# VH-VL binders against q9zuu2, part 2

Target 1, 196 residues: q9zuu2
Amino acid sequence: AITGASSGAGIGKGTADSLDTVKVLDLRGNEIPISDLWKDRKAVVAFARHFGCVLCRKRAAYLAEKKDVMDASGVALVLIGPGSIDQANTFVEQTKFKGEVYADPNHASYEALEFVSGVSVTFTPKAAMKILESYMEGYRQDWKLSFMKDTVERGGWQQGGILVAGPGKDNISYIRKDKEAGDDPPVEEILKACCA
Below, E stands for the ipSAE of ESMFold2; O stands for the ipSAE of OpenDDE; V2 stands for 0.75 times the mean of E and O plus 0.25 times the DockQ between their complexes.

## First folded at step 2 (VH-VL; framework fv_utomilumab)

Design u7 (at its last look DockQ between E and O 0.04; V2 from the best seeds 0.00; counts 0 for: pae E 14.6 > 2, SAP .514 > .496, off the site)
Fold by OpenDDE, look of step 3:
Structure u7 (fold): chain C 196 residues (1-196), chain A 123 residues (1-123), chain B 108 residues (1-108)
Amino acid sequence: as target 1 above (196 residues)
Amino acid sequence: EVQLVQSGAEVKKPGESLRISCKGSGYSFTSYWISWVRQMPGKGLEWMGKIDPSDSYTNYSPSFQGQVTISADKSISTAYLQWSSLKASDTAMYYCARDYSPFYPLGSYFDYWGQGTLVTVSS
Amino acid sequence: SYELTQPPSVSVSPGQTASITCSGDKLGDKYAHWYQQKPGQSPVLVIYQDSKRPSGIPERFSGSNSGNTATLTISGTQAMDEADYYCQAWDSSTAYVVFGGGTKLTVL
């Protein structure tokens, strides 16, 4: 089921359990248990559709604009993408994203979090308009990354979401799953979850 | 006016090498992909592959992977299709086309086509 | 591999409506594009993104796409519309471009 925002200890615990075996890769290729990202700190974790996604880059940008608020609250900004380490590094180079970036080439976290995937959820009139708007605002799709094998094997239709978690592996305070491409929550909603 | 102008017809023998060209004009050459399409005599259109002229990134159809090389020289707004060793079965019309997909990561279509280059390979 | 299937030929009388189909698995979830090719000429885009018409293409050309089938419709078919028509889509699983086999439209 596609859900907007959910919070609560029960939901958080269930989500945490599903992530217990999930590992992601840092930019150097080290395997990191995903729950370690918020084990000892609170974190805002953005899950990108893929590293070349223009709407994901826009999301990364508006989150990064609030990094000072997050830092002041001791909250880490993290981005996870379904791609290779090279793709992750390319993303960082191109966007200069100041948060932490991790690769999930196996989409393990996306499956565990039950993020939606499909052409119908990516290819909507609303999503199309948002893509156009993002281009008008100066953001760009990386077509090379979009056509990478690991991306296309998922059809390029993987959706992401936003998680706020920690401190503590089981402390999931906020989950929002994107129902379509460009389904961004207001940044204030995220700040309320992480930093209020 | 957007134009793609291809090199002239080629008559070759098996085993010879060949490079044909496609020159774009009337638009920003590096802003659009170029695709190559084969059409054998009396047959349909076959997508061969595409190139991003901005960085020469290429994507080939499995049927043509390793069979041809697609390249580009952005300084002269030209894309190339080349064979190291031609076969009689390479006899066909070859089209270049501008790959138009500026706002959608959902695929592409070809809004402008070259006039085609006829390649004839015979002993 | 993803495949698009077209009828090899369609015949219509002048003034009648011609319909050319293109079938593929869940093609309705994709964009379908259509090209016209006359003998000895390069293909010309006549419909893009299922139903959009490029500038210069007559209004009698229209397109639709739902389920597993995209359709190119030519209302009031004219002799000049006799040509080969190809549908095209993008294979999301491979990022490859795919053409249909083509349909020869004959105007009787």
Scores: ipSAE 0.016, ipTM 0.582, lowest interface PAE 6.8, mean pLDDT 88
Fold by ESMFold2-Fast, scan of step 2:
Structure u7 (fold): chain C 196 residues (1-196), chain A 123 residues (1-123), chain B 108 residues (1-108)
Amino acid sequence: as target 1 above (196 residues)
Amino acid sequence: EVQLVQSGAEVKKPGESLRISCKGSGYSFTSYWISWVRQMPGKGLEWMGKIDPSDSYTNYSPSFQGQVTISADKSISTAYLQWSSLKASDTAMYYCARDYSPFYPLGSYFDYWGQGTLVTVSS
Amino acid sequence: SYELTQPPSVSVSPGQTASITCSGDKLGDKYAHWYQQKPGQSPVLVIYQDSKRPSGIPERFSGSNSGNTATLTISGTQAMDEADYYCQAWDSSTAYVVFGGGTKLTVL
């Protein structure tokens, strides 16, 4: 398993193959093959821990601040969460996120990408500090959504990641798997991968 | 008017089972968590655990995990605290409280409390 | 385990300012809430989120929280304010609610 970021020619062929059968849901509940998100364009795809996560909301906000750079480079900004369509819609309403949002309620993309999960990687001292810092900066976690049985059963303890893929469904040029809640790559690293 | 009404006082023997109740009214019962708090005679407040009545998800204090069961029936706006086998050390006043936890970093606080249920377990 | 420490008792004369402290490691990085309990009665929320008053709580009640110490302040203390006071916080590392041991306020 990759604990840091990977980039360069030739990576992602095995990962692309594992994603071949994976579908995500748009905000209206339509099934979209995940590779369609980058078949005709390059995309930065952020995977949230869950839609109520304050750290995920902060990540969405800092990525959205670079959307003008991504747009200038022809790059789409995408967020995927392991929750329901209703939870995804609540996320959009509360955050006003400028990118595209998709739901993966069965965690098929998270399993294919082998993202980390577990209570001990969610409630670390480092994660607690980052949650408090995010709150002080005005970001809020949806407490009920975060600890609802549906969220817990469908990935409340799930960690996320970031990938840069496309154009072309087999072209994955950057991947980073979060090792604990709040484990964010520097935004400069993402911009180099998408938008040189 | 928001109100939490608890069941009446109980006198029990060690080894007996018991279930006490907390009925909410005047608000959307499934929109708030219910916490249970113990106060032993002459002592302070101890948080036992809480439940989300919308899905019956529970979170327990480590000292009460396995000692009690918290449940809820949203169709009658009632939360429960249950012992399978009481001990003399369970003698205490038990409070339910409405738990306001809408945003994670804000944490829990208790804006309305039940009147309490006194449980006496003879040794 | 995270602990909150309160003095067991505080005494003031009527009309004086009472200060009740609650100490915990980095408590100022958490929210402190305060409850009043009179003999034979349920606790009543008097301050939430460090410094906010619920509707119906007199203006003489105020709160602060910084560093390791949260403080409940009662100005112009009245006989009716005589009660036990409990501080409470939520520990994000354990997701558990923690109460202080309580302070008996005597107004004489």
Scores: ipSAE 0.000, ipTM 0.453, lowest interface PAE 15.2, mean pLDDT 78
Fold by ESMFold2, look of step 3:
Structure u7 (fold): chain C 196 residues (1-196), chain A 123 residues (1-123), chain B 108 residues (1-108)
Amino acid sequence: as target 1 above (196 residues)
Amino acid sequence: EVQLVQSGAEVKKPGESLRISCKGSGYSFTSYWISWVRQMPGKGLEWMGKIDPSDSYTNYSPSFQGQVTISADKSISTAYLQWSSLKASDTAMYYCARDYSPFYPLGSYFDYWGQGTLVTVSS
Amino acid sequence: SYELTQPPSVSVSPGQTASITCSGDKLGDKYAHWYQQKPGQSPVLVIYQDSKRPSGIPERFSGSNSGNTATLTISGTQAMDEADYYCQAWDSSTAYVVFGGGTKLTVL
């Protein structure tokens, strides 16, 4: 569950190049080059496993709890999920997430960033315990959204990650790829990368 | 325009039940939480709890847990505050407010308030 | 439980600047919100997220929040500003909303 992080000027340019042609959709269906999300401002970008995932909803809340620190540092909070804009809008309506939300229906950003995928990293005892913990804390899985055809066909075992980037298209200062479902970094690690 | 309209003033005796209402209009009712706030005569504001009308998930202040019931009927854009057995100490003004709360359990503030419902409980 | 402390009263002359404080442990790490309540009326949001004004709130209302203290400032105070003022925050450790005890602003 230990994941190394990298921060510093210029680090991550090879990662930025892999994103050159990647586009995501805003909630109205407009195509946005993904690097535009941090070209003119620094952003913390969370990549969800899918929009119905209880663990991703808990992570979204975890990051949004620190939105005031991000705002004070001029840093945007962004969530990207694999799926349709309808799934993204349902996520926003159900969670009331305060950050920006974008959809990646083709999984292009996930493929470009080489986030992990697999049944064995999705169905672990650790993930099961974190799901139970999340329910005890009041978070809810959207089972309808979780079983939508697009979610199932795009791989319900897709993992995500966290990216800190910008300002500047090539300026990726932190990337963390989740090793398994529920692999959350300490929030201080993210805050150091974005807001130190 | 956003509006929260509460039911009228109530005069009750101790031990009686009561349900007061808060009807939202001018916005998507299920897109925002509704909070209830008590103000005893001459006193300050006290948060009682809140409800997400989309799924009826509730969160109560410890001071009010088990003493009131918060509910909602999203089909008529209405939230409710209910006592099964009123006490004289329940005499107060009760406000509902639209609650911007980006995530359970994240922060909230109240951008629109109902006109208040005065509840008087006397023997 | 998280507590917010306000002075019980503040008095100012018309045209002067009023400052109303709200104190809480590390309140600057939270958002502070402010409500005005005139006698016999519902509260009205006047400042949210430390320093933002809702539509319809005069520019003479401003807010700040750092360290342990949030401050509501009313410049050019008018008689119509006489009211009770409440600060409010949310405590992430308990998920509860917390109000300050209120401050009565008197404009003499």
Scores: ipSAE 0.006, ipTM 0.473, lowest interface PAE 14.6, mean pLDDT 82
ESMFold2 (binder alone), look of step 3: mean pLDDT 93; pTM 0.953

## First folded at step 6 (VH-VL; framework fv_utomilumab)

Design u10
Fold by ESMFold2-Fast, scan of step 6:
Structure u10 (fold): chain C 196 residues (1-196), chain A 125 residues (1-125), chain B 108 residues (1-108)
Amino acid sequence: as target 1 above (196 residues)
Amino acid sequence: EVQLVQSGAEVKKPGESLRISCKGSGYSFTSYWISWVRQMPGKGLEWMGKIDPYDSYTNYSPSFQGQVTISADKSISTAYLQWSSLKASDTAMYYCARDLSTYYWFGESSPFDYWGQGTLVTVSS
Amino acid sequence: SYELTQPPSVSVSPGQTASITCSGDKLGDKYAHWYQQKPGQSPVLVIYQDSKRPSGIPERFSGSNSGNTATLTISGTQAMDEADYYCQAWDSSDAYVVFGGGTKLTVL
């Protein structure tokens, strides 16, 4: 897949429209319309491949190094992962990430943004079999999370991206879609989009 | 009752092939990874690699990639560790262990909650 | 590549607290797990995910993990706790499991 970046005020109206019905979960499980994250402020929104991926931590770390610049510009730093609230809380505990974290267990934001993905993790025959086997054994876990991690770890199927949006729910000024794990834009490109 | 039962001790000569086994019982075999761990006489634990019995996906330690083959037969709940040509330096106790790096914990956590009794492999001339 | 360092041996008197360390670069950003191995026996998981205790493991076993160092703590150490202890973590760069070199705990 070919990776590009788009920037400029007013670019992304179609993208904004596709996000209008998307909700993410805060760390307490409350549903938040995703556009509320940038309705009244500008936000840099990093989309993780999944919360269990070590490369998600690398992206969070280099963005967090610039949090003082973002704060000075009135810009929020947000990380969204395609996993459960429990996994998001584990991520925050392990990484001590200083930005805001939200969970998107149904991948609605990833689908709306058309991030690179090879397979819907919730609909594979393998996913169904492993749910059944875990249940029979009495072992309970979030199956959506489990299948997502298995798919990403083995095939690299779900990729993330970076968005700069707001203030204003329809104002998307920058978008970059990852083509593979670790495909990080220069941090200076992000800073120009949010903070210059 | 979860149990991992390994094959018996082996005495081999350099250059011989060998396959040892690890049979799981008391749980859904395909729901957990199986890891193999080597312990040389008087030494510590070394992780060799692991397999998901559901689809036979393997992940090897760099030190053991190409040195051994890990496989599984889910129809009989058994994982295998195999050498094409043994060396004297392969003399060790070999453990299999149930690896809790299911989907949520894949590679990142990987605690081993149940261990086999070990298979002692002695390679000498 | 990634390496976990443990002291080769630790000695304590019965009833005292034993502290066994495991050091690795940014280990606090990873999960650490701990195993007990007695002579002639298979390893036994005593602590997983830094601080969690499996069913059947006495409450005197606890763990922590911060910065570069994970620590296994055994309070009120008993003769039965005498064993080799190994820490374990996952190497994010090379995608493999790493064990520490092991610590022999002697209760004298």
Scores: ipSAE 0.000, ipTM 0.454, lowest interface PAE 16.5, mean pLDDT 77

Design u11
Fold by ESMFold2-Fast, scan of step 6:
Structure u11 (fold): chain C 196 residues (1-196), chain A 125 residues (1-125), chain B 108 residues (1-108)
Amino acid sequence: as target 1 above (196 residues)
Amino acid sequence: EVQLVQSGAEVKKPGESLRISCKGSGYSFTSYWISWVRQMPGKGLEWMGKIDPYDSYTNYSPSFQGQVTISADKSISTAYLQWSSLKASDTAMYYCARDLSTSYWFGDSSPFDYWGQGTLVTVSS
Amino acid sequence: SYELTQPPSVSVSPGQTASITCSGDKLGDKYAHWYQQKPGQSPVLVIYQDSKRPSGIPERFSGSNSGNTATLTISGTQAMDEADYYCQAWDSSDAYVVFGGGTKLTVL
C-alpha cells in the first residue's frame, strides 16, 4: 500500500459506485457518463486542478510523451479539468495536447473521488518550489484563467489526481490523490498500472 | 457590429504627458484583452503590451516596460495608453486591437481580430 | 529575444500564386498569424493559428506552418491584394507578441 496511491483488483468498487451518476462534458458540450471513458477500453485519466495550472500542464506534457506506449497497449490518455468547455478548448489549443480532454465544471468527479481541496495544501513550500521549477523549465500558468471568478468558484484550490480504469465501468485498478500542488507520481508507476 | 474607436491625432512637445484612448463597442468589452501596437513612420508593427479590462491585468513588451502605462475603465468600455514624458522617438501611429488571449503567458493561440483606426502621435520641438 | 524574418518584398503577376514566408526558430511549434495592411489603413487579420481563415476572408488565402517556416499563400492573386503582410507569433520565454518585419506584395 503506498500512501496517496492504491492499486489492485476490486480497489475502486466503492469509488466506481460513487462515479455512477457523474457526467463530464466533451469539447463540444455533450454530456458523457464518466465511466464511458473506460467502459470498453483501459484509460489513464489525469485530473487537473484547473486548465490554467502550470503543474497540471507539465503533467499533461510528461504523460503525452508516453502516449505511444499507451496507444500500443490499447490505452486511452484522458485529461479532466474542473472548468468550462471553453477553458478546455483553450487548453487544447495552447498546449496542443494529443490526448482526450473533458470538462467537469461542477467538479462532481473530484468530489466522488474525494480529491483534496484547500489553500494550505495548494501553497506549501514544496509546491512553491515545484511551481518555480516548472516555470523556469518553460511551463506557464494561465494567470487570468487561474484567477477568473468562475475558476475560483469551481475549485481553484482543488487538487487533482491520476486514475487507471477499465476495460469495464467498475474496474478501477489504480488511484492516486495529489496531496499538494506538484505531487507527481513517477511515470513508470503509471506505465506499470496501465501498460505492464 | 464590433468596433474599436480611437482618439484623434495629437501634436506634442518633448517632455509633455499624453493619454490616448480606445473605445470598444458592439461586444462584451470585459470578455477580450486589448493590445496596443506601435508603427513608426514607414516601419513595421511593434507590440507594446496588453490589458484585460475585466481586472486591469497588464502585460508589457520588455522594450516598453516603464516607457508607457496601459489602463482601462470597463464602466465606459475604454482602454488607455499613457506617457508621462514624451520623446521625439515616440512619433508613430498607435493601434489598439481586440486580443483573443485567455492568459498572460499563452498568447500564441491568440490573434488580433479587430483593430482601431489608429491614433497618430507627432512629437516635435 | 525571439525574431521573425520575412522577405522585404514579393512580386507576382495577376492571377498567379504569391507565397510569403516567415521564419523563426522552431516556429512550427508555435501558432503563426497573418495580417494584411493597405496604405493608410489598419491591419486586417487574414490567417490565424497557422491555417484558419476569419469570416469574410476569401478562400484564396491559405496558410501553413512547419519546422522553422510559416507560409502565407494567396492563389489567383488580384490587384486588390497589394499590401504589406505581417506574421505574428508568441515568444514563450519572455511572454510577448513578436511581429515579422513585413513583406510588401506587388501585383504587376
Scores: ipSAE 0.000, ipTM 0.458, lowest interface PAE 14.7, mean pLDDT 78

Design u12
Fold by ESMFold2-Fast, scan of step 6:
Structure u12 (fold): chain C 196 residues (1-196), chain A 123 residues (1-123), chain B 108 residues (1-108)
Amino acid sequence: as target 1 above (196 residues)
Amino acid sequence: EVQLVQSGAEVKKPGESLRISCKGSGYSFTSYWISWVRQMPGKGLEWMGKIDPYDSYTNYSPSFQGQVTISADKSISTAYLQWSSLKASDTAMYYCARDSTYYWFGESPFDYWGQGTLVTVSS
Amino acid sequence: SYELTQPPSVSVSPGQTASITCSGDKLGDKYAHWYQQKPGQSPVLVIYQDSKRPSGIPERFSGSNSGNTATLTISGTQAMDEADYYCQAWDSSDAYVVFGGGTKLTVL
């Protein structure tokens, strides 16, 4: 019930309402209503566990490989992380991510979307194997960022998800809540939701 | 100007404890990791481990895990490398170096190096 | 654990191009960095992230990294370039930094 992808008309009615008061920070520290990210365009919005997350960086990379398809369809690629603006800027510098990046240091978007949190869903044997595989593939975890005071003190074990929304403030057409660290959907499922 | 200044040469006997230091200046000390690198006489460079002075988080090479302790005191911009019991095989030049890439764990080059601390352990 | 292999020595005449290789399994999927060390001195970063030069490093130094091999290239080699050169990469399996064994560059 807490996992899997959902799509279709009306899916985001209650969720869109809960996001109405949520703001995220751009890389310059400006407050942006989160729904502005998809008000006038469709957007694929990936939510990271934190900006140092190796599996989230790997997900950002494979989504970025499809940016030409998204651009051709008028779809924005967006990544949101539950950290500071400084951490978001470090993420952009280290990964060279070609999409837009926003910070949500108070986790308001994660709470509104009811994303999963907990140590037991972060450090599963399956997640551990995926982390090791990602390291072998050249993706890196920012261990400093992963164990920093603010990451640990604010629950620290937040899971992410993927959202496809817009055009239109209240139009949410796809939502996927990660059930554990490294729970990646097939890219084809995301492309069908945004770009078919 | 960025500078890393290490403590002076040490001559010790096997079984003795030792702590050597690396003091950073000319930059925000807590914004960069400090790595320790060993070079045995006539040999190459070996990475031992590193520390983030901001929160004292450490990462050790498997070869050095349990052999040494890396620590830092951010109030005086100093990192330390410590042995509880020295061995003759610890005879080497020890360098500290600054990780130049902010928050990039493992992929960072070392942009500034200390002058080295020669440690000689003999019976 | 992950190993980086360098030739122990390379010799060139002044003004010629020196090439120093660093080999490791799928090294091209990692960043390679290069250090110069002269006798009695600390290492100096000469190339980082495969091909980038730090401020103050002469333009004759360049680098590349693809497949299993990273290469440090010194064009128009000068006597002052005589030194030991070390490559560095990240060991993703053991989560630590690894250095190559070093190459002694002789300019005669």
Scores: ipSAE 0.005, ipTM 0.456, lowest interface PAE 14.5, mean pLDDT 78

Design u13
Fold by ESMFold2-Fast, scan of step 6:
Structure u13 (fold): chain C 196 residues (1-196), chain A 125 residues (1-125), chain B 108 residues (1-108)
Amino acid sequence: as target 1 above (196 residues)
Amino acid sequence: EVQLVQSGAEVKKPGESLRISCKGSGYSFTSYWISWVRQMPGKGLEWMGKIDPYDSYTNYSPSFQGQVTISADKSISTAYLQWSSLKASDTAMYYCARDYSTYFWFGETYPFDYWGQGTLVTVSS
Amino acid sequence: SYELTQPPSVSVSPGQTASITCSGDKLGDKYAHWYQQKPGQSPVLVIYQDSKRPSGIPERFSGSNSGNTATLTISGTQAMDEADYYCQAWDSSDAYVVFGGGTKLTVL
């Protein structure tokens, strides 16, 4: 993969250390150490730009299509967004996403993972084409959520990524940092990392 | 490769209970919803409701809410449509269809890409 | 609640273009899907999301959707296209699927 994807035992040795102090919120507002998500199981962890993101919803959909394969392999499917717990609950209620959802309103996980941020990486020509393709496939952006002050201030310009980790809090076997909005890996690459 | 196979035709009397089935194969059964569609003799298609087999979450058309029960058994990749007490007006062809209903609040919709062969239900005295 | 209206019948000569319409309030703001049903058979998806064709559906099938009306167009219509055609949309405000009443296409 030429887009900054990495896989294999030990690739995340420094990354695991940076996540040690990071906590995310479950849908009821409880603080969970992020590494607990993969302490006793393997997990595919998708990081959204924000909960209203059309490209992030498309990513959630293609990952959800493979949930049965993940379940058969003992792998959890997790989505983390940099928004509030209320936005996370709205996302779950409206999308019926089949995986686990957590909120990171202070985007501490995004900072620890050094995910890319910036206006120019959000509105690239490639990102524009991906958004248009997603609209043609039926995905719509929640413009209200996308331009709410809280979304913009807490992660509107933030890019996401995908992580495969566990079992074991220090075991990160795959990491991919998105270069721009809509920079999605093939789902087959994720399945190879978690489930092959 | 993808196939939905429905149970055979039924002839029933008013007041009798009935359960018909729709078995999916050739795909990840829990990754798609199953919708049920009624077609009365000589009439058009009517959407009755749907189920997500992953967690058995259901969504019914108001016209069918309380009149039928939709259920699923993901261990055998089968969805069910059930009546506790049949009426003559339930005489119809019943289809199941594969349904990818994700992100519904955006107004994006997906078609029913594969259909079962239909189950004819006849209810008469 | 939300309703889709189709003409009950459309007739066309072999080789000519058939147009089947589906009307609903602001239907162009929704996605329209189209199904073909031949006597004694299950419906078959022929067009989805206004204008997309599933694998195996001939290029002569096309669709559009704007304003209040979605249209299924069949160019070079053949005898095998004789069937009932149904449009479908989702009433997103009520989260319910709605079908049109169906159009009987006759190829004479």
Scores: ipSAE 0.000, ipTM 0.455, lowest interface PAE 13.9, mean pLDDT 78

Design u14
Fold by ESMFold2-Fast, scan of step 6:
Structure u14 (fold): chain C 196 residues (1-196), chain A 124 residues (1-124), chain B 108 residues (1-108)
Amino acid sequence: as target 1 above (196 residues)
Amino acid sequence: EVQLVQSGAEVKKPGESLRISCKGSGYSFTSYWISWVRQMPGKGLEWMGKIDPYDSYTNYSPSFQGQVTISADKSISTAYLQWSSLKASDTAMYYCARSTYLFDYPGSEAFDIWGQGTLVTVSS
Amino acid sequence: SYELTQPPSVSVSPGQTASITCSGDKLGDKYAHWYQQKPGQSPVLVIYQDSKRPSGIPERFSGSNSGNTATLTISGTQAMDEADYYCQAWDSSDAYVVFGGGTKLTVL
């Protein structure tokens, strides 16, 4: 069992309603209603803490390795970060991420989904150990981006999550809200939600 | 010294099961992926699949999916490659190799440290 | 399935530049890595991420990757460079590693 993960019809109604006014930016700066990402298709949407997050980059890599399974099921892989378009483009350039990337510089999607924020939930002992292990694995934190004025002012202590939604604007079938930095569900749970 | 040490040569008959091993030393085993690579006699290198020893996440080449099982025991810094039923066509040198996410890019994985290889001969 | 093509053999005289190519659809959009394998030995990484050398690899080894072709270049080729060379990339669409068929380099 996964703490903080939820599935079922009740999630779709309440959560979808809170997202109705939320827009994200594509890599060219165009505003896209967030629900358009799953309006005509199913999508796995991973929410990063910020675009320089080492643990978020490791999770993006795991999800990208399952893109073939997602594609076979007609499922889009999407990553959203609470940063600028420039930061999103840097993330794509640095990671070569195979999914779609969108920026949410005002973190409106994070507020609507009620993702956790705070210094104490970012710097737990468990999170510190996971960050150290990931760093030794070759995953690197972008420390400059983590402490940029825009990142700090827009909630640099923001936690992320994972959403599975669509097809259909109001169809949200899975939500996982991270409890602390590095609180990742098994990839098998995500695949069950999107693709089984 | 950073190294991968593989188990010794094996001689088996078709239909037998086999598990070979790859032990890491001189580095943090859970910080690197371990891949298995096959080289048939006189032929080139074929990637079989990989495992992250930290959480046992595996990714297989389509050519080898369902043919072998890759596993790891991080408590003893060892990865395994296993067959439930060997075939004569499994006769090959098997290498394990370590890879890193240099600069954190999918597809940036290069094999910087290789095991010495395990020769598997399957004959009736 | 994604495939990488190498010439089966390349011959050069000592001191001359050897060029080994690796071709794949839009390979320049991926990372290419190169391995040297001498008879009876494990492969050794000589170039990673298109053009970077691991510690201990001589400066005469260099690499490039653009369009559909990655190239391993060995300047001032020495007898000790005789080996099989393999290129490698990751098929990002299918999330697996692909090796080229290998090139036997002869220094005569």
Scores: ipSAE 0.005, ipTM 0.461, lowest interface PAE 12.1, mean pLDDT 78

